VH-VL binders against Rusticyanin (rus). Designs and how they scored, part 20

Target 1, 147 residues: Rusticyanin (rus), of Acidithiobacillus ferridurans (p0c918)
Amino acid sequence: TWKEATLPQVKAMLEKDTGKVSGDTVTYSGKTVHVVAAAVLPGFPFPSFEVHDKKNPTLEIPAGATVDVTFINTNKGFGHSFDITKKGPPYAVMPVIDPIVAGTGFSPVPKDGKFGYTDFTWHPTAGTYYYVCQIPGHAATGMFGKI
Key: E = the ipSAE of ESMFold2; O = the ipSAE of OpenDDE; V2 = 0.75 times the mean of E and O plus 0.25 times the DockQ between their complexes.

## First folded at step 14 (VH-VL; framework fv_iratumumab)

Design i79 (from i74 with heavy chain Y101F; at its last look DockQ between E and O 0.38; V2 from the best seeds 0.00; counts 0 for: pae E 3.6 > 2)
Fold by OpenDDE, look of step 14:
Structure i79 (fold): chain C 147 residues (1-147), chain A 117 residues (1-117), chain B 107 residues (1-107)
Amino acid sequence: as target 1 above (147 residues)
Amino acid sequence: QVQLQQWGAGLLKPSETLSLTCAVYGGSFSDYYWSWIRQPPGKGLEWIGDIYHSGSTNYNPSLKSRVTISVDTSKNQFSLKLNSVTAADTAVYYCTRGDYFEAMDVWGQGSLVTVSS
Amino acid sequence: DIQMTQSPTSLSASVGDRVTITCRASQRIYRWLTWYQQKPEKAPKSLIYAASSLESGVPSRFSGSGSGTDFTLTISSLQPEDFATYYCQQYWSYPYTFGQGTRLEIK
């Protein structure tokens, strides 16, 4: 379920990411990893994901790991989702992405002065995945990344 | 429309205590954190500290030993006290409002405080 | 403390020009950065928050970009009312800190 968070809480959540940044890749190790992703608006009007301070980075996660994902919506007035699929780009404006193997679903529009966040656990098998926002137009304009 | 109004003594002698108050009008007091900023004449901005509705405070370490920020929720006011002032404390002091997305979106009109012998 | 370094310290430009101001943080601050505009004898005015979010009522010619340590404020087409001093400020960690400012003057 979606929850509300203050800025201090968001800051604390962001620091829980266990990945290491190198270039445009965030690498995770171990059997338990914690991914913290945020929906951001780096250049209006096109939103994107950020992990650490990287825009839509590639996430390298060990197969078979327990992945705890925290997704934070930092956009006022916009809903977002963080959903994982094996379907790669390109994505349509009205995305039809099936199947979604894990994800948050649609976030509510954040209340004024509050962030929205949620979490889920995922157990990836070997292979390539993508994280995408299923809000119309978002993935089509670049709001997705590779796993 | 939310407004911040400031008042307090503008002229002090060294070793005296600076005291400023900021009143909030036209908006919620409980949903924001409240900060004090200062700007010496012709210079940049310095964050002094902030206070949340709960009374929780954060201070700039450079001023922590001399600074006290307090809140009066019954009046929608918060105050700044700075002890043992010197000429280095001469500045325009601003009270500000911040929400959880942005640090300082509303500012008071500023209060010039001059410390001179 | 996190140090914020702006570049340039001063800039001369003409109406209609594209202007870019940069701000560098001494450590990662994600996107918790605000840009302010200050005119003489006035309080600062927030323009951009969260590195790239336009404050309500701010003209669309203003934009912010960046994340991590390097940030940019851009004015796509400078207007007469845009000549002022600009500051960046991080609110990632206490104490909050400001850049030294960029004075934008008319050429």
Scores: ipSAE 0.339, ipTM 0.813, lowest interface PAE 2.4, mean pLDDT 92
Fold by ESMFold2, look of step 14:
Structure i79 (fold): chain C 147 residues (1-147), chain A 117 residues (1-117), chain B 107 residues (1-107)
Amino acid sequence: as target 1 above (147 residues)
Amino acid sequence: QVQLQQWGAGLLKPSETLSLTCAVYGGSFSDYYWSWIRQPPGKGLEWIGDIYHSGSTNYNPSLKSRVTISVDTSKNQFSLKLNSVTAADTAVYYCTRGDYFEAMDVWGQGSLVTVSS
Amino acid sequence: DIQMTQSPTSLSASVGDRVTITCRASQRIYRWLTWYQQKPEKAPKSLIYAASSLESGVPSRFSGSGSGTDFTLTISSLQPEDFATYYCQQYWSYPYTFGQGTRLEIK
């Protein structure tokens, strides 16, 4: 379920991402990896995800790793979701995404100086996945990335 | 349009307390950080601290023992007190509005505070 | 504390020139950086936040770039009203800190 964080707590969570950036790819290594994703950080376009200060990066994660995901919504006035699927782009305005293999559901909007966040653990098998926002129109206009 | 107006004493003797007030017009007081910044004559800018409308504060460690920032939400005002001033505290003091997104997007007109040695 | 170092400290240029000013953070600050313009006897004015986002009403000849520790403010075609002092500021972690400033003067 969703929890709330202050701005200093959000900044601390962003630093916990264990990936390394190379171009538009964030690469993870080891048996346990930490992915920290945010919706629309300062300076990024609406709608987008950010991981390790990159817009909608490709995430490269070792097969069989334990993946701890933290998702934080920093976008005032909007809810978002971070949901993982095998269904790739393009996406319709009303995305029919089945199955969702892991994810968050819709976040609360930021309120009273607090930001909604949640975390989950995911155990991927080998293959290609996508992370998407299921708010109508968001994935269709580019709120997704590849894993 | 949001505007910040500031006032307070401009000439102090050593050991006195600097006291400035900033009033917020034309906008919401809620959901912003309200900050004080200073600039010694001919020098750069120094962040003093901020306050959220709930009363939560953050202070520059270099000034923490001497500084108090307060808020009066009923008047849409916030204030700065700096105790035990010396000549090193001579500066133009600015009040500012910011949020996590845009840093300090609105500034007061500035108040020159001179501490005679 | 995160130290912010600007280069150059002073610069002279002509109207129409392309001008670049750099800012380096002593630690990673991602994109949490604002550029300010300050004219004599005036409060600073925010130009660019989040390293590259223009504030409302700022001319498009101003641009910002960078992420991490190295940042650049660019004025693509200098105008007479652009002669001022420019400051960068990080707002990643407390205490927030400013660069020492860059004075931009008419050649």
Scores: ipSAE 0.364, ipTM 0.787, lowest interface PAE 3.6, mean pLDDT 88
ESMFold2 (binder alone), look of step 14: mean pLDDT 92; pTM 0.943

Design i80 (from i74 with heavy chain E102Q; at its last look DockQ between E and O 0.64; V2 from the best seeds 0.00; counts 0 for: pae E 3.5 > 2)
Fold by ESMFold2, look of step 14:
Structure i80 (fold): chain C 147 residues (1-147), chain A 117 residues (1-117), chain B 107 residues (1-107)
Amino acid sequence: as target 1 above (147 residues)
Amino acid sequence: QVQLQQWGAGLLKPSETLSLTCAVYGGSFSDYYWSWIRQPPGKGLEWIGDIYHSGSTNYNPSLKSRVTISVDTSKNQFSLKLNSVTAADTAVYYCTRGDYYQAMDVWGQGSLVTVSS
Amino acid sequence: DIQMTQSPTSLSASVGDRVTITCRASQRIYRWLTWYQQKPEKAPKSLIYAASSLESGVPSRFSGSGSGTDFTLTISSLQPEDFATYYCQQYWSYPYTFGQGTRLEIK
């Protein structure tokens, strides 16, 4: 289920990401990693994901790691999802990314000064994955990234 | 098109309480942070604190023991009280609007408050 | 508290010049920075939010860049109305703090 966070709580959650930025890549190391993703942080274009203050970065995660994911919807007026698939771009307006390997489903819209967030744990096998928003039109206009 | 109008006493003696009110016109009061900023004559800007429309406050630690920010949602107003003023509190005081994306995008006209020494 | 240091404190320039003003945070603030313009006896006006996003109605000759701790405001071709004092402000962490200001004066 979706939880609610205040703005200070959102800022604290963003700092929990364990990755290291290099260019447009966020690299993770260790047995357990924490990925914190947001939808459309201040100063980023609609629609986009941000991880470690980068737009739609490539995520490099050790094979066999335990991946704790936090997804926060910071986009006023819109819901979003953060869903993991092996199906790469390009995407149609109604993206077809089944099967979904792991993900969040659709977030609530921010309201009353609160932002929806959720956590999930994922145990990836080696390979290439993509994280995708399933809101119509979002993936087609670039709301996705590579893992 | 939102506008902020502020008022309050401009001349105080040491130890008195500064009291300012800011009214919000032409826009939503909900879903915004309402802030007070001050600027001593010829000097830079200092954030005093803010209040969310629901009543939750954040204060500058340097002023926290003396400051209270309040909202009155029925009047679309928010207020600043600063207790036990000294000459160091002489400044132009501004009320502001901000949100998650735009820290302080609308400003009131400013109120000069002078504390006699 | 996060200290915001602007450079230079004062700058003289001519109409048509390209001007850069820098702002440095004592700690990481990512992109949570706003630039303001203030003219004498007036309230500050927001120019740039989120380090690089232009406020509505602000001329395109203004631009912002940077993330982390080092930020720049650029005016690509000064106009007579641009002579003012400029402030940066972080809104990453309470208390929110301002730079000391940069006076942009007629040369």
Scores: ipSAE 0.396, ipTM 0.795, lowest interface PAE 3.5, mean pLDDT 88
Fold by OpenDDE, look of step 14:
Structure i80 (fold): chain C 147 residues (1-147), chain A 117 residues (1-117), chain B 107 residues (1-107)
Amino acid sequence: as target 1 above (147 residues)
Amino acid sequence: QVQLQQWGAGLLKPSETLSLTCAVYGGSFSDYYWSWIRQPPGKGLEWIGDIYHSGSTNYNPSLKSRVTISVDTSKNQFSLKLNSVTAADTAVYYCTRGDYYQAMDVWGQGSLVTVSS
Amino acid sequence: DIQMTQSPTSLSASVGDRVTITCRASQRIYRWLTWYQQKPEKAPKSLIYAASSLESGVPSRFSGSGSGTDFTLTISSLQPEDFATYYCQQYWSYPYTFGQGTRLEIK
């Protein structure tokens, strides 16, 4: 279920990410991790994910961990999703990504001055995954990252 | 084009209450946070506080005990009240607009408030 | 509160020069930094938001970079109208705070 948040609430949520940044990688440790990702328009022509201060960073998560994911849509005029798959790039404009192993689904367009957010839990097995936005054109233009 | 226009008394005596109002024209009032900033003559900028159209406020702790920011959604206006002013409150006061991406992208013209005995 | 420290406090340069102003936050603010330009007796004007996003209508000679705690504003080729005071400001957490300013003067 999608919820609404104010600006201060969004900022507070961003701080809950348990990862550590090194280069373009966010590394998580322990049996329980909390990933906080936001859909943003940080001055780029196309939307992207942001984790901590990184654009579409690689996430290193221990296999078998309990991953609590919080996804925040900060874009006032756009819907987004944060969906996890083993399917790597490239992605088509109209993405056919199967299977989605976990994810948020499509966010509603945020209302007046507020932002949308949701959360889900994921239990990754060993391997490579990707997080992607399934909105048409978004993944194709770079709105994805590696796990 | 969105514009902010502000008004209020510019000359106060110590212990009086500063009162300024900012009106929003040509844009959505509900989509943004509305802030007050001040700048003493020849000095830097200080954030006073902000308000959302719902009435939710955030204040600078340095001024919290004396500051009240309010909103009138029916008029697309928001106001600043600062109680018990002293000479230290002499500054140009600005109202501003901001959101998640842009903290303060639109500014009012500024209001000089001088506190003098 | 998060302290923002700009460097230098003042700078003299000539038209055509490449100018760089730095801003350091006392703690991590991610990309939530704005650069402002202020001319005498005028309200500040936003130039760069989210650390590196150019504000609408701002010339491309202005650019911002950095994340975390260290940020830079760059003017690739200084123009006469660029002489002013510049401020950085974090909007990561309340209370929002500004750098002390950098006065850019003509040499």
Scores: ipSAE 0.185, ipTM 0.763, lowest interface PAE 2.6, mean pLDDT 92
ESMFold2 (binder alone), look of step 14: mean pLDDT 92; pTM 0.943

## First folded at step 15 (VH-VL; framework fv_iratumumab)

Design i81 (from i74 with heavy chain A103Y; at its last look DockQ between E and O 0.91; V2 from the best seeds 0.00; counts 0 for: pae E 3.7 > 2)
Fold by ESMFold2, look of step 15:
Structure i81 (fold): chain C 147 residues (1-147), chain A 117 residues (1-117), chain B 107 residues (1-107)
Amino acid sequence: as target 1 above (147 residues)
Amino acid sequence: QVQLQQWGAGLLKPSETLSLTCAVYGGSFSDYYWSWIRQPPGKGLEWIGDIYHSGSTNYNPSLKSRVTISVDTSKNQFSLKLNSVTAADTAVYYCTRGDYYEYMDVWGQGSLVTVSS
Amino acid sequence: DIQMTQSPTSLSASVGDRVTITCRASQRIYRWLTWYQQKPEKAPKSLIYAASSLESGVPSRFSGSGSGTDFTLTISSLQPEDFATYYCQQYWSYPYTFGQGTRLEIK
C-alpha cells in the first residue's frame, strides 16, 4: 500500500539504491539488490523514470536475485505506476500490458509537500523485462525502461 | 505572480532580539516552504532556515540555538526572530519562497539589520 | 555541511563573450543545484534549477550543466545586463549552502 514521505525522506530513499552506473545502464550484483525508482525527479523530462539519477536506464539484475523495489512519485500533478512486464515497446496510448510480473499500481498525486511511495519484492528469472508506467500515454511517449 | 514584502526594525543593540515579518501576496501559501537568508555587507549568502505552513521548521545548525521561524497562515505571513544579536549578525535579511523542491525562487526586497558594536 | 566552491571569484569580460563559471560541491549533490544572479543592492534571482533547467523568463543564453560534484553555468554571447554576481547553491541536504560568488565585470 502507498505510504507518504517528506522531501528529506525521499532523498534518503534515493540513496538506498544498490546499483552501479555505467553509461545508460545501472548494474546490480549480489543475491539481494535494492532498486529505487522515481517518477520525474526535479529537472528530468515528463514523463520519465529515474533510477540512480539516470533517465529510463537499462537495469542489469542477476537472475534469481531478490529484488527489493522502492518506487517514489515525485511528479507534482500526476500519478504514475512502476510495473514490470515481459512485453516490450512500442506501447499503445492505452497500454494493455499483460501479464504484469510485479509492480505498484497507480500512485497518489503528490500533495501538501509529501510524496507517495511503495515497496515490492520481485524474484526475476533469466530474460528480458521492461518497467513501464501504465498511465495512459506515458509508456507511448517514453516512460519505460529495459531490465 | 507572487510577491514578498518584509519589514521589521533595522537598528539593534547587542543582546536585543532581531524580529522580521514577511507577507506573501498574489499566490498560494500552503504549497511552499518559506525561508530566511542573510547576507552580511559585501559578503555571501547564508541560509538561516525555513518553515512549512504546518509549522514544521528546519534551521541552520550554526544558528539553531538562537533562531525561531513562525508562520501565521491566517495572514499569509511568516517571521524570523534571532535572539542575543551581536555585531556579527549585521546583514541584509531576505525572506524567500522555497520552490516545491526547496530552492529559493522568489525573494523579498531585503531588510538591512545593523547591530551596533 | 556541504561546501560549495566557485571559480573564478571574479571575471572581466566583454559584451559578446562566452562566459563559464564553475561550482564544485564537497560531496555528491546529484543535480540539486541552483544558480542565482544578484545585481548590486537587489535580491538574488533564480536562473537555473536542478543544475540544468532554465527558470521561466530567463534568456536562453544562460545554460547549466553538471551533476554529482562539478557544475557549470554558461552565458553565451554576454549582454550588458548580465554583469552581476553569480552564486551556486546546493539544496540536497540541510543546511543549504551557497558558493562564495563570482563577480562578472565589464572589461
Scores: ipSAE 0.359, ipTM 0.778, lowest interface PAE 3.7, mean pLDDT 87
Fold by OpenDDE, look of step 15:
Structure i81 (fold): chain C 147 residues (1-147), chain A 117 residues (1-117), chain B 107 residues (1-107)
Amino acid sequence: as target 1 above (147 residues)
Amino acid sequence: QVQLQQWGAGLLKPSETLSLTCAVYGGSFSDYYWSWIRQPPGKGLEWIGDIYHSGSTNYNPSLKSRVTISVDTSKNQFSLKLNSVTAADTAVYYCTRGDYYEYMDVWGQGSLVTVSS
Amino acid sequence: DIQMTQSPTSLSASVGDRVTITCRASQRIYRWLTWYQQKPEKAPKSLIYAASSLESGVPSRFSGSGSGTDFTLTISSLQPEDFATYYCQQYWSYPYTFGQGTRLEIK
């Protein structure tokens, strides 16, 4: 379920990402990893994901790992989702993405100095995945990344 | 266009209490953080603290014991009180507006406060 | 507290020059950095927020870059009205802190 967070709490959550950045790739290691993704952080273009202060980066995660995902919607006035699928681009304006193997669903719209966030756990098998926003038009305009 | 207007006493003696008020015109008071910054003559800037329209406050630890920031939403105003002033508190004090991400985009005209015996 | 260190403390330049000011944070602040311009007896004016976003109404000759701990303010072609003191400020962690300032003077 979605929870509310203050800006200081959002900043604290951003620091919990266990990945290491190299270029446009965030690499995770170990049996348990923590991915913290945000939607449209300050200074980033709309619409986009940010992971470890990178826009829509490729995430390298070990197969069989326990992935704790924290998704934070920091985009005031707009909803977003962080959903994982094996379906790659291109995405339609009205996306029909099936199946979703893990994800958040649609977020509330941030308001009143609060931001929305949620957590979920994912256990990926070997393969290629994508994280996408299912809000109409967002994935089609580039709000997705490769896993 | 949003504007901030400040007022308050400019001359104090040691041990007195500094009191400044900032009024917001031409914009919403809600959905923003409101901050106080000070600048000693010829020196740099120091963050004092901020307040959200709900009344939630954050203070610089260096001043926390002496500082109180309050808000009056009915008047679109927020205030600064600094107790037990000394010469070290002599500065130009600014009120500012911070957006949802606390980026300070609007500043008041500043208020010179001089502490002298 | 997060310490912000600007370089240089002062510099002299001529109209038309390319000017670069740097700011270093004592710890990672991601992109939570603002650049201000301050003229004598005036309040600071915001120029760049989120490290690289240009404030509305600010000339395009101003630009900001950087992420993490090292940041840069660049004026591509200095104009007469640009001679002033510049400050960086982090708003990543309380208490928010400023650099010591960079005084940009006419050569």
Scores: ipSAE 0.799, ipTM 0.925, lowest interface PAE 0.7, mean pLDDT 95
ESMFold2 (binder alone), look of step 15: mean pLDDT 91; pTM 0.936

Design i82 (from i74 with heavy chain A103F; at its last look DockQ between E and O 0.41; V2 from the best seeds 0.00; counts 0 for: pae E 2.7 > 2)
Fold by OpenDDE, look of step 15:
Structure i82 (fold): chain C 147 residues (1-147), chain A 117 residues (1-117), chain B 107 residues (1-107)
Amino acid sequence: as target 1 above (147 residues)
Amino acid sequence: QVQLQQWGAGLLKPSETLSLTCAVYGGSFSDYYWSWIRQPPGKGLEWIGDIYHSGSTNYNPSLKSRVTISVDTSKNQFSLKLNSVTAADTAVYYCTRGDYYEFMDVWGQGSLVTVSS
Amino acid sequence: DIQMTQSPTSLSASVGDRVTITCRASQRIYRWLTWYQQKPEKAPKSLIYAASSLESGVPSRFSGSGSGTDFTLTISSLQPEDFATYYCQQYWSYPYTFGQGTRLEIK
C-alpha cells in the first residue's frame, strides 16, 4: 500500500538506511537490514534509483537476512516502481520481467507537495538479484541495480 | 517570468510589529514553498520561516515566538509579521520562492526595515 | 541547528583566475546545498542547487561538487561580473542555515 509523505518525512526516511557506502556499493550487515531507496532525488539524473545518496548502487545483503525495504518516489510528475527479480540486464523498453520475487508495484505520481512511499519485507536466499523499475523504458535506460 | 514584489513599513520603533507582504507575479502560487529571509546590514543571511500554499508553516526556533507567516491564495500573496521588534531586527528582509524540493530559486527585491527609538 | 562554515572568509583574485570556495556542514546534509551570489544592495542569486546542479541561466564556468558535509564552489575562469559575496545554504533540515559568506574581491 502506497502512502503519502512530506519532504521532511522523506528526509527522515532516507536516514533510516542501515547500509555502509564504499565506492558504488552499499554493504549491509546483520540479520535485519533496512534498505531505503528513492527514485530520482534532486540533482540525480532521470531515470535512476538512489540508495544512500548513490545512483543505482550495488547492494550487498547477507543471505537469509530480513530486509525491510522503503521505496520513496521523489520524482515529481512521474511514476516508478522498485521490484526485485533474478532477471538481469539487458531490459527491453517494454519489460516482461518474470518473476518478481518482491516489490512495490507502480507508484502514484507525486503531487501537491507530497511524495509517495511504501514498505515491504524481503527474505533473500543466496544468489544474485536485481532491483528494477518496471515503468516502460526506465530499466532499458539504466534504472536498475544489482543485489 | 515569475517575479516577487515586496512592500511594507520600513521604519519602526521598539516593541512595534513588523509587517511585510510579498506578491507573486507571472507564475503559479500553488506547489511552491514561500519563505522569508533577513540580512542585517553588513551581515549574513538568516532564514525566518516558510509557508506552503496550503498554509502549513515552519519557523526558525530563534524567532518562532514572535513570527507569523500567512498566505492569501486569492491574491497570490504571503506575509510576514514579527512582533516586539528591537534594534536587533534591523535588516533587509527578502521573500523567496522554494520549488517542490525547497530550492530557493526566486527572490524579492528586499525591504529594509529599521528599528530605532 | 546545522552550522555552515565557509572558507575563506575573503579572497582576492584576478580576472581569468580559477577560484575555489568551500563550505562545511556540521552534520550530514547529503546534497541539499545551494550556492548563492550576492552583489551590493541586491538580493542573493541562486547559482547551484542540489550541491552540483547549475541553475538555469548561470554560466558554465560555475560548478559545484560535494556530498555529505564538504562542498565546493568553483569558478573556472573569473570574469569581472563575478566579484561578489558568495553564500552556501543547507536546506536539509529546519531551520535552514547559511554560511557566513565569502567576499571575492579584485586583486
Scores: ipSAE 0.806, ipTM 0.926, lowest interface PAE 0.7, mean pLDDT 95
Fold by ESMFold2, look of step 15:
Structure i82 (fold): chain C 147 residues (1-147), chain A 117 residues (1-117), chain B 107 residues (1-107)
Amino acid sequence: as target 1 above (147 residues)
Amino acid sequence: QVQLQQWGAGLLKPSETLSLTCAVYGGSFSDYYWSWIRQPPGKGLEWIGDIYHSGSTNYNPSLKSRVTISVDTSKNQFSLKLNSVTAADTAVYYCTRGDYYEFMDVWGQGSLVTVSS
Amino acid sequence: DIQMTQSPTSLSASVGDRVTITCRASQRIYRWLTWYQQKPEKAPKSLIYAASSLESGVPSRFSGSGSGTDFTLTISSLQPEDFATYYCQQYWSYPYTFGQGTRLEIK
């Protein structure tokens, strides 16, 4: 379910990501990892995800970890989703993503100085995954990343 | 194209209340933060505080006990009051528009406020 | 409060020079930094937001870089109209704070 955050609360949530940046990769370690993803932070291109202040980074997560994900829609005027799949790029304008392994569904649009966010927990098996936005056209124009 | 026009008394005696108003023309008042910034002559800039168009405020702790920022949405205006002024409050005061992320992209023309010693 | 420290505080340069101005935050501010230009008797004008994003209508000779605590404003080829005072400002955490300014003067 979607919750609301003020701008200061969003900033506090962004700081809770447990990953370590190396180039365009965010690497996680330990049995429990916390991924904080945003949609189109200030200064980033539309459409994009940001994790640990990187655009669409590759996420390296230990096999078998418990993955706590917080997704925040920081893009005024637009809805987005953060959904995990094994289907890799390229994506059609109307992406046919099946199955969705875990994810958020479509966010509310930011309103009244607030931002929608939600949390979910995911228990990945070993392998390659992708995180994508299912808004038509977004994944096709680059709103995705690798896990 | 949005413009900010500001006005208010420019000469004050110690202990008086500074009062400035900023009017917003040619753009939306909604979904913006409205800020006051000051700059003492020949010195740098200091953020005083802001107000979201719906009335929620944030103040610099250094001034919080003396400052009030208000909106009048029916007039597309916001205002600054600073109580109990001293010579240290002499500065050019600017109103600004901040976007949804508080990046300040539009500035008023500035108002010099002088507090006599 | 997050302290913003600019270097240098004053700089003399000639038209055509490449100039750099640095700004350091006392705490991590990620990319939440604005660069302003201020000419005498005028309000500041935003040049760059989010550390590196050029504001509309700002010449491409201006660029910003950095994230975290260390930031740089670069003017690749100085023009006569670029002589001004430059400020950085963090907008990560209240109260928002400015650097002390860098005066860029004609040599």
Scores: ipSAE 0.682, ipTM 0.864, lowest interface PAE 1.4, mean pLDDT 90
ESMFold2 (binder alone), look of step 15: mean pLDDT 91; pTM 0.931
ESMFold2, look of step 16: ipSAE 0.469; ipTM 0.806
ESMFold2 (binder alone), look of step 16: mean pLDDT 91; pTM 0.934
OpenDDE, look of step 16: ipSAE 0.568; ipTM 0.860

